# Designs tried in a protein design chat: VHH binders against q9uj72. Part 15

Target 1, 324 residues: q9uj72
Amino acid sequence: MFCGDYVQGTIFPAPNFNPIMDAQMLGGALQGFDCDKDMLINILTQRCNAQRMMIAEAYQSMYGRDLIGDMREQLSDHFKDVMAGLMYPPPLYDAHELWHAMKGVGTDENCLIEILASRTNGEIFQMREAYCLQYSNNLQEDIYSETSGHFRDTLMNLVQGTREEGYTDPAMAAQDAMVLWEACQQKTGEHKTMLQMILCNKSYQQLRLVFQEFQNISGQDMVDAINECYDGYFQELLVAIVLCVRDKPAYFAYRLYSAIHDFGFHNKTVIRILIARSEIDLLTIRKRYKERYGKSLFHDIRNFASGHYKKALLAICAGDAEDY

## First folded at step 4 (VHH)

Design s28 (framework vhh_8h63_2)
Fold by ESMFold2-Fast, scan of step 4:
Structure s28 (fold): chain B 324 residues (1-324), chain A 121 residues (1-121)
Amino acid sequence: as target 1 above (324 residues)
Amino acid sequence: ELQLVESGGGLVQAGGSLTVSCAASGFTFSYYAMGWSRQAPGKERELVAGISSGGSTYYADTVKGRFTISRDNAKNTLYLQMNSLKPEDTAMYYCAKGYWRSSFTPYFDYWGQGTQVTVSG
């Protein structure tokens, strides 16, 4: 039974799982005059991703059809995106989101930031392979072609997947903090390169020491300093890295809050985070969300979304308006 | 924690047969597509055979009709039975875990350390 870290997730493997029965029920739900959307929600949000892959295979064996294709054909709008999204293996879902961030109308820089700043070395290696196999394009080349400047240089560093792990050196942390302080004062191209090299390559444990030393010498929080000294997507990417280092679930809570309360409501971001984090740390994300914003994620989703789309998001989020 | 451990490799004469095995642990074996890839010195790694969680199989043209992939979900074990072996089949054979669906190119995200198969002749 391997589906991820369930203690901190909201979706768990179903006991007494029968993929043939689930495939038959989904086939019935998708056929006929009216699509049974409640049946789709009740099955797909109550199975882990690995179990959904088994259901898709049973569906193909039984009906000679692709489940994700049938759902895309029968469903519409954001509900379609949720149901189809649940059917992607995690590295293929990351690859899918990155492809559409770059090859759609314009570039979705915030999607690039979210995925590349938050994924582990292993996840980055896996998504590069998935991207190449699914799209016959090199992820690194597409990032280079779609972005520019220091923003591009930072993303190119992150996509290498070569962050140090388990390294802790307090003396080097003090030195790195002084480099960051000088980078905020000078703002030259060389200093921006030194800044991104530190943030992209040092271990999370080491960077936490660097941020503490930075506070001691500058009298300022690392995020506050970046916000005052830099701008544009480069600034947003640097902030995302710092927030992920400090508390990755809190970063996703921040991203969800921003997506829900932005003047345009960014549905794609809400869908992506709920699905991608459902088996990793979405329970912890819910706790950080309530602690920081005073209202539950459940409450805000209920107010943001409607219809079967709302039911699907709430099923993935789990809990109720008073939880975490 | 996730592990794929290959075994059963060795030296075999041209025209002979050999079965390699892969013991899987740290994940729910029956949920995933499994495969065998091989790499000879100086060549790129090639996918030799694949099997879906439901038992659908794929074979590279170079081995079709000679090799048989199978899985034992109760034992968390993957097998590759190799018949009518040729000197060109000499390679390190790697067990792989991944995903295989009709709407996606098969994607393998983890590989074992491999087992050496040498065919003399």
Scores: ipSAE 0.087, ipTM 0.583, lowest interface PAE 6.8, mean pLDDT 88

Design s29 (framework vhh_8h63_2)
Fold by ESMFold2-Fast, scan of step 4:
Structure s29 (fold): chain B 324 residues (1-324), chain A 121 residues (1-121)
Amino acid sequence: as target 1 above (324 residues)
Amino acid sequence: ELQLVESGGGLVQAGGSLTVSCAASGFTFSYYAMGWSRQAPGKERELVAGISSGGSTYYADTVKGRFTISRDNAKNTLYLQMNSLKPEDTAMYYCAKGYWRSSYTPYFDYWGQGTQVTVSG
């Protein structure tokens, strides 16, 4: 596969790919009397990320200009964010989103939660290097400076990228479940530290055993227990970790639903998830979304967005016969 | 499974030449930027050379004019031809896979196990 493991994604490599022709069509679209936004959508949403990188190189060779720079000059608002976002390699896109979550007006804690709770060890390592390359700053230091308390401690743990892999121990799972149950009852700083250490460091397979054992001893679901016992961004981060362990596509479906339907409408979250997951599991995210919320992701995007922005999001999301 | 396997390292005298190669598998080689990084004892890893899918090349100032990066897409193989070698070129040389987008230094996110190049005075 050209673009890595995207068997459950919505974007696939184009079979008749010609980067020189694509670059020429994009050059014409951007340099015309009015920008041909439909041409940008039709090309960039129908090429995988590796192919988009080849197009950018061909564009530079033909025009002596940067494709992402020219798109940023000619486009505006959320449509600009979608088109520019498609031009980032995945670790650089994660770095870009984290930088803007911390260096904008206020901190976008939900962006920090989404990325750091959901990325694998390898993805964490790659995004740290990409962040340093792009911003000449240490990602860990910026997280530390922008956050505080147990929320900060948990993010600092996740950004190390040191989660255990391929390890299961049923006896330890029972012990860890007891620690989690006590943490939910006592709620001290030490208990919050033990809680985040377990959730951030144990393997996904191990944590699934821990959650099952927790329900056996407490009579309560792990997410429900966290929601009753904790609050704020710390609670939201812990919940995000648990949801990712159980069903990562369902977590992203939940994030998309919240971004589309919650007060204030969070366009950046919709754009980020659609782009970041397009070659990984966006097809599975679509299935979870419809199962949980009764409406398709396609239907809700159609109602949420407008114009070329809507066309671009729908092209990335794609749809089956039921969604058209 | 993505693999990068370096070979061709060894001992060479100052002023000599050496070619290191990298055999790539588990991905569509022609679609990615490839590169060479090196790490000498007591120093941080340095990007030495990069080559895009389209054949554009990047060289660190320390090697520019002496080293030549090339790729053979039919053989899924990357090469680094090193001429006019200096003792300062002594390092472990790592093959890399990554991305090259215009207007920035190539970004590499996967490295092989390396091949040792030692230049004697």
Scores: ipSAE 0.028, ipTM 0.581, lowest interface PAE 7.9, mean pLDDT 88

Design s3 (framework vhh_8h63_2)
Fold by ESMFold2-Fast, scan of step 4:
Structure s3 (fold): chain B 324 residues (1-324), chain A 121 residues (1-121)
Amino acid sequence: as target 1 above (324 residues)
Amino acid sequence: ELQLVESGGGLVQAGGSLTVSCAASGFIFSYYAMGWSRQAPGKERELVAGISSGGSTYYADTVKGRFTISRDNAKNTLYLQMNSLKPEDTAMYYCAKGYWRSSLTPYFDYWGQGTQVTVSG
């Protein structure tokens, strides 16, 4: 009965699924002199990821061609990124996003924060293996070489995938809250180390108790305290961890709102979150988004995206078109 | 919770046959590529065989013609029939779940705990 943490996605396995028929429809869409982008959207956004893999296999058997390659050849811009993104198995998609966050000129620290602060132990383990197999590089080593300071130390802790699970201790929560309180008052390197070790290693259930005790002793919200006391990517990472512990769907709603409104429309972030969360909690993310911001995610995407790209994002998002 | 449980390993004489099986739970079995990898002491894990959701098969050159991979989607079970076994086939055999991408190269991202196969000669 106590299912307050129950979450729901927007994409589910299609009933009466026929991968051969779907592959045939996609083949027709891609082989015409005009690519039928609406057909691509209608099929790929209405199948779960596992079913998309079955379609790709059927496509290759039928046409002797690579579905993903044909889509990349026929499509362009952000629409191509959405369609290609849907064709990635989840751990390989996380690995893909992390590789591109660190590859090239500069580092996308916000992508590193989003993925490493939000993924479970199992997801972390799977993405490390996918990264190694896909890129012949060690994820942990690449993070170490691309980052520095307490930000690096925190990411290195998270990428181990060794967060405690299913354990609560009220006495230790009171002790940890006092450590966090002292860290906010003193702000030394040692205190930053203690702070990140607590936030990265304690279970979500335990950290919720720690945050309650922190409020009792400080009279201040944990996020507000972190924002007052720290700065830079270290501060952003600590805030991301706290928000994920409290309400992970609300964290993604916050990230989507920021990507859509702050500094314009940040396409890569919107695409990544919609695809990565579509089969996990995207419906719950939509509910948090509307509750917090007064407008639906559907409404905001419709206003900032255009063309088939907009249609694809809205199809993944689904359902809130009439909420005014 | 996703689980892969291997069984059927044991001791067999060179030239003999053995079938190992894998019981899968916690996911829709028929939707995923499945496979078998093996690891002998002091060696890296080797992909032995793979089978796609559509029934396409892959075999390592070391086992091709001797081993047969199959799946029973109704029972959520994967099989590896091993014939003409050699001492070199001695290894821990791991069941794997993964994906069959457009290049027809299987990619596996989850493995079971393994079952030991020992071939004496």
Scores: ipSAE 0.183, ipTM 0.657, lowest interface PAE 5.3, mean pLDDT 88

Design s30 (framework vhh_8h63_2)
Fold by ESMFold2-Fast, scan of step 4:
Structure s30 (fold): chain B 324 residues (1-324), chain A 121 residues (1-121)
Amino acid sequence: as target 1 above (324 residues)
Amino acid sequence: ELQLVESGGGLVQAGGSLTVSCAASGFTFSYYAMGWSRQAPGKERELVAGISSGGSTYYADTVKGRFTISRDNAKNTLYLQMNSLKPEDTAMYYCAKGYYRSSLTPYFDYWGQGTQVTVSG
């Protein structure tokens, strides 16, 4: 097996995996008189990403055709996005989502925030590589070109993938907390720069100490202070960083809840998070979602989506309304 | 940082065997096609073997039947077993990272520093 062992995801390597048999079944599903969407769901949501890559290769060898291309021809709308999305290696999927966030009609700042605030240094390095190879463009240059102001400066810092790792320093944490408190009081460009440098560059362990010290000196939660002092996408990005530092699965639960319940349902965000987190921590995201919002992610997806699209999302999410 | 580090090169007599290896880091090794290219002094770089993420292999006609490419995804390591070596196999051998998973359209966009293989006649 090429996928390894996953402990907090919802999708795991299939035992007794046969990519030729899977490719044959997918070929039958796609080339029939009526596309067998249930077969696509049953196979692709029950194989890990590395196994799906092997299936695509077997499909090409067997039929002389591109599996992703055939699915795009036979499928439509959000169901197509889910099935195609499952066929990307994780760094390439992040690169794909970032490219379309910037090169489509307008800019999807929430997609930029979600990916760049949540990915580890290693994931950032892999994503930058995949972006350059796939699009022949530099990710850093495209971010610079498509964004502006302190929002841009913060994203540019994150995309370097140079967040500190290592041991905590309580004295430095107290000093950094004072800087953050001053930044919330004065709100100058210099203070925004100081705030950005602390949140983007200090280790997660160090930042948890900074947030505790900030609460002690200010009497406010760090997220509450940011929400009072800043606005726009800069504020959203800073909040995303804080939430990821505290509890990354809870951040994704928040993003899913917002995508499902906000005034404009955002299907692409639901699809992206379910796929991107399916082999990492989606099981923990489900638990945080239920704990925080009172209803399961399964329940809300079932109410939001319909048809085979719903079946596909629920298959990736796994469990049922009573499981979380 | 993406790195490919080759090792195992050396001197070998014609008709002999040698295995070179490549340690990969900084990317999700198992998701990409990998390959071996070689370059003799004053000649263009030649792709000699490729292997997909799924294990399908490609070999240049010059090495087909003599060389075997393999990968160990748990160790992030690529191998090239070279048998029945000829003087014309003398070259610097480079580990290569593919653009994507498929060996059916191999495109190699990153190369290691290389390991020298010299075959005496």
Scores: ipSAE 0.000, ipTM 0.114, lowest interface PAE 22.5, mean pLDDT 85

Design s31 (framework vhh_8h63_2)
Fold by ESMFold2-Fast, scan of step 4:
Structure s31 (fold): chain B 324 residues (1-324), chain A 121 residues (1-121)
Amino acid sequence: as target 1 above (324 residues)
Amino acid sequence: ELQLVESGGGLVQAGGSLTVSCAASGFTFSYYAMGWSRQAPGKERELVAGISSGGSTYYADTVKGRFTISRDNAKNTLYLQMNSLKPEDTAMYYCAKGYLRSSLTPYFDYWGQGTQVTVSG
């Protein structure tokens, strides 16, 4: 089977990039009697994020106006959210999503889970810095204030960005697997803390060995054991960590599938994942999606979305072939 | 390729002054916002100062009025002048490259290896 270390995005740096020309075309698209939404899609989905930032600066220099502000003023609904979302540097976009997950109507625990369970130590550090700079608030303090219990304790651990990286220890993996098995049997606060410490702090390579040893000891898959023993957002967070350790692109495929097929159609989640993963592993996510669910992400977006919103999402997914 | 090299760190007595520098190469320095972050043992990394291509500046409340960030685009060099130093300023200081030209909503996507500043009291 595959080593799983090779991942691909769908958006790449444009060759022969000219930010002044692109800014002029976007200015023309946003001016006039009708907004040229197809021009916005064609330019913004075919430039990497660094190039979009350069376009925004050229736009400000040329027109004395903010590109993101002009797009938010001229566009509406989910199409606006996609176009504006593309204009965020990745850690600032993570910070933006986390801020709105906590300071909007209620708390969006699934957004907190998705971001904090999936980001690397480096990404977590960058996100904390972006959050502090943008909102003049400490991300850790806001998480603490908006969450509670073992769910909070687990998120607080993840936001430290102190996951181990390095060599594996098979003997320790066997010991950690025993601890996880005992945590599933007893389900006390102390056992929940031990479970959280292992899943949040051991390296991905080490945790893969732990999960293998857990299967040997318990006769049960780690995800199945967690689902049987725990509940609520604590359960969902632990499952998200395990899935990310095993196959992060497959975790995002699962999140997209759930968002598209759940009642109410979770547009925010679809938009967030497509944008956040477009330059990292979205092509790999597409492959996992088709492999796991039998239909392509492309097919499901076509059924879910409409109009320019649909065109924008499909452009981010890339590829003109309708893949079954 | 892209490289940030910090220098000028060292030992200084409380109440003293020190200037750290960062030599940048491998990108168009004048185009990007630049900044300084610091990390003390057992603490998270803190953004202390930022400067845009246009000269707009940001300072953390902990250093405001004591530290001055500046840039020399002709020399591809970033500076942080630190005055009225306190033992609490003891940290590894990292030069940071911004993702955007402006410091109004800056994000930093690259850091150097750091230079140690130790303030004795």
Scores: ipSAE 0.000, ipTM 0.170, lowest interface PAE 16.2, mean pLDDT 85

Design s32 (framework vhh_8h63_2)
Fold by ESMFold2-Fast, scan of step 4:
Structure s32 (fold): chain B 324 residues (1-324), chain A 121 residues (1-121)
Amino acid sequence: as target 1 above (324 residues)
Amino acid sequence: ELQLVESGGGLVQAGGSLTVSCAASGFTFSYYAMGWSRQAPGKERELVAGISSGGSTYYADTVKGRFTISRDNAKNTLYLQMNSLKPEDTAMYYCARGYWRSSLTPYFDYWGQGTQVTVSG
C-alpha cells in the first residue's frame, strides 16, 4: 500500500564535500600504527555513495592503491563487510551479493528472493550488466543452474526486468483475482504458472487492485492464502513479491526483524539491507519497524551488535525512534 | 523467565468446539512467530498451526478449515479455535515461540507444558 508513497533514506550528500581531504584522512587512518576505525566510520557513513566513489578515485590518485582492498586487508569480520559494502555502487553491490549467494557453500535462496522480488525494472537491468562485467557470467544462466522448479521459473521471470509500469485496468484486476483464487484451490503446475505470471508481470498499482478484489471474493488476505496453499522457496518468493507490492519498506522491516531475531543471527542480511536501502527508504523502513514491532531498529541493532561494527550499523541507521 | 502457559483444554464431544489459549511472558511477544503443536500417545509431535509476527498463518492439512489460530499482542496471548473436533484430534496441545526462516514451516525453539484435549467418540 505504501510502495510508491513518499519514502526517505538516512544518508544524504555531505555539504562542502572535499574528496581529496577525505582520501587523505582515510589514508592516514589505514596507514597508522593502529587502524583508526572511528575515522573510517565517521567519513564513510556520512557521505553518499557517489561521494564515496569520488573518495576512492582520489585515494587511488594519491596512493596508487585501491581503498576497498586496503580496508579488506586492515579490517576483519562483519565490520570489514560493512565498510567494504559501503564502497560498492548499488548495481555492483547487488551483483556481489547475488554472486556470493550462488557461488558459496550451498545456495542462499533468501538473498535471491530479497533482491529479485524487491528491485525495480531499472535496478534489475543494471544489476544484470554489473554481474556480467564483474564476474564474466550471465546472471540469468547462474540463477537457472542454481535453482529448480516453479521457484526457478519465478526468479527467471523477475530477472527479465519486464514488469508492467503505470497502467491499471480494474476489470482485468477482477479477472486476475479470480485466477489467483482458482490457483489457490486447484494448485496444479499450470495454476502455479498463471499465479507467478500475474505476480511477476503486472504493475504494482495493478496488483494492489488485484489483491483488493481477491479479498472481496475469497474473504482472505493474499499472503494468508499463499501461506495456506503453497510451500518451500516458491511460497516464500510469492509472499515476498506481495509484501513488496503492498509496502516495500515494511517488507524490509520484516526481513530485518527476521535476520536480527533468528537464532543464528543473519548479520549479512542486516548489513545488506542497511547499506542497500540507506539512500532510498531506510528512514521509512525504521518507521515501519517501530510500528510493527514496538521497538526501534536502532534499539535492536544496539542490542545484538558490538564494538565498531555496532557503531557503523548505528551510523548508517542514523538516529532513533524520537526522530520519528 | 520465559514462560508459555497453556489453558482451555478438556473433554469435548466429537463435532464440538473448544478454544485453547496461551499466556506468554518474559519476552516481547509481538516480535515472535507463535504456534501450536500436538502429540498423541505413541505418535510424533505435529505442528498444527502457526502465526507470524505480521499475522500470516500456517495450518497443517489435518486441521485446515477446522482450526483458526489468532493472537492478541496487547494481551500477550495466543489462541487456537478448534471446530468440528474428531477423536483423532485427541492430544496434548503445546504452545510454541519461534521464527519464520527460509521455509514455509515456522521453526520453534521453546514450548510450554501443554494442555490436554480429549475428544470422545
Scores: ipSAE 0.000, ipTM 0.100, lowest interface PAE 20.8, mean pLDDT 85

Design s33 (framework vhh_8h63_2)
Fold by ESMFold2-Fast, scan of step 4:
Structure s33 (fold): chain B 324 residues (1-324), chain A 121 residues (1-121)
Amino acid sequence: as target 1 above (324 residues)
Amino acid sequence: ELQLVESGGGLVQAGGSLTVSCAASGFTFSYYAMGWSRQAPGKERELVAGISSGGSTYYADTVKGRFTISRDNAKNTLYLQMNSLKPEDTAMYYCAKDYWRSSLTPYFDYWGQGTQVTVSG
């Protein structure tokens, strides 16, 4: 995204919002032997997160119960994950996903890459606080203990939330591009450190200039050069940073495509991206997805998901199979 | 330039076997995960098998136990051995290349022209 570029989500504040009425409808839907899942979808996917928080407060006041807890008790499988996920404030949802990426079965390095490469300084600061408050652990310490090598060093830099913002320097961009080109040739620990420092700390506007200068000097795209010279999670993290700098919605479109179509099909990744991006740029992500892959995100979700889970994901995604 | 050229498709009787191959050029084959996708008329493209640069394999539930993916890095060639073929396996089969070098989470962004496999029943 460049300055002045417009991004758009798919979920907006509902007009004529009544949190008491919504809490009453949700209470009715969750009671009895058969849960009204269509009612849950219709309400929760058609309210913004701030409104869902007000509904949860009204529910607590009315029933003396936790809405998230009641949904977790009544729902199952991926549908439960979608409905419960919608009820998290964004920083807490990021913290929740990072905790489960590290404390679940194995380590989900792609979740760490996705969140830490894509979040702004403000989002990083807020997720660190939410993580500490919710789990009584330091996010930085858990990342350090669960990862290693230059991958760890890069994630540790990103989790500081200290990326530069503001002015560009074309002369510095040319110098940084030379450093990146040398790093791709030499591949020493020192060069990997310089590469990491540039990609993690320079502003997005500055890095776009660096990538242009790199193309001019090397005759090669920055992503192609990284792919040729590096491997493993370190390579994937570096590429994620470059893609986010160039076009963050396109990065999420790539992540969604990978989660739906490739090895280790990841429902959790689809759920996480749809929820996390629903109020930011999910409509823009849908446009990039269609442009890149020839099929709409709606079409692909409809084909891999089923039941109320499918209905919930499609409601968050919005649109139809013919558009984007 | 990058090229993937599939071959070995044809007509096979139900219960029979067939091997399709993909000749790769224009990139360092051994660094990339490779896969096989198929598309039947009126249906979406389905990833049926994949193999990482390290040799780990993936199979779709529809073909698991019947299909075997393999690679020959010295010959820059990918193979799909298809056994116990069913009429439902009738499709155009496409060779696919991962976007990322030595990726642990493959993303296929390049496909060949495909080779037709028809299973009569």
Scores: ipSAE 0.000, ipTM 0.191, lowest interface PAE 16.8, mean pLDDT 87

Design s34 (framework vhh_8h63_2)
Fold by ESMFold2-Fast, scan of step 4:
Structure s34 (fold): chain B 324 residues (1-324), chain A 121 residues (1-121)
Amino acid sequence: as target 1 above (324 residues)
Amino acid sequence: ELQLVESGGGLVQAGGSLTVSCAASGFTFSYYAMGWSRQAPGKERELVAGISSGGSTYYADTVKGRFTISRDNAKNTLYLQMNSLKPEDTAMYYCAKSYWRSSLTPYFDYWGQGTQVTVSG
């Protein structure tokens, strides 16, 4: 996973990169009379994650101090969450977000849905390893203990990281569509089990055929049918899976729009998505956001955030209010 | 090629006993949860018993205490021992393989051809 492969991201490897010089600049910013937050933003948002890891290593070598620790000491509020979040390798950041979604007061089910419905098999295997390494707990066991019912069963399936990959089977797609149609009509425990097993285990290419066949036999869109038949976090998780299969960047655009505009604005969700997707598809997410909602993601971030927090989010987002 | 072949069905008097068997091939039998489903005329197919790769069992309320599911991993064979049979147990009985090895929520994605069990009154 060498940085520079993320052509649809917003953060790219810096040319002429010097981790020693960057570490020295960050040391001056954090250990000066007043913390130079603009320097932190200008360096950390303009280096890819692999380069940020090299900066942290150089910082430790030069100062005998932990860069993330120093930032947490000097920074506060959501700005601290953004700067610290940029310093995590992606699997460890996913593990960090899942741990905090499950530990403390209550459970953040929307965080569990977002991460487990959207990550690839490889990403799931890596986050499970990172979770065990960081927290000395098994991710699967913590999900099981913190959740219940069909919602739990679906998350337990996704966390196995065993989704099929490869070729399509049109005849099987027609059969699976009939099973999904029956599940929407009967709504029994067994039918809910069959529904989640299909959505969690078939390849994305296969599921697109299944959704087309479902439309042909039912007369309904798969998302519309799920919304009519089910409710609660189980319904939200199934919808998240379908949206990710159809257009994963559009799913993240929807999550960002909801986090910004829905009742009870959610800073953590905006921070998590911007950081997690910055080197993958955040440019495509910005395009979907503008296409679907009429305003750029840049415009909306500029309007809801303030100060250095706003500057940091806009630097990660990149672009402008007029484009996408 | 994956195959499930049921046998042992037949006609039995109410209150009698019968054992049906399922011979599995084309996959690592011990790796998967297995089950028995049944379908009576005019009714939907229902799961009556399940057994995990680790040996944990499930029974539908209608058969609990009367039916016993078991597996022989060395022979790749699944069994359903049916005691105290009732006329309402009359159905085609299908052997089922789960999609995955986990026993938390087994989903059955493959079924055999079935074996008919008829309980007379």
Scores: ipSAE 0.000, ipTM 0.104, lowest interface PAE 21.2, mean pLDDT 86

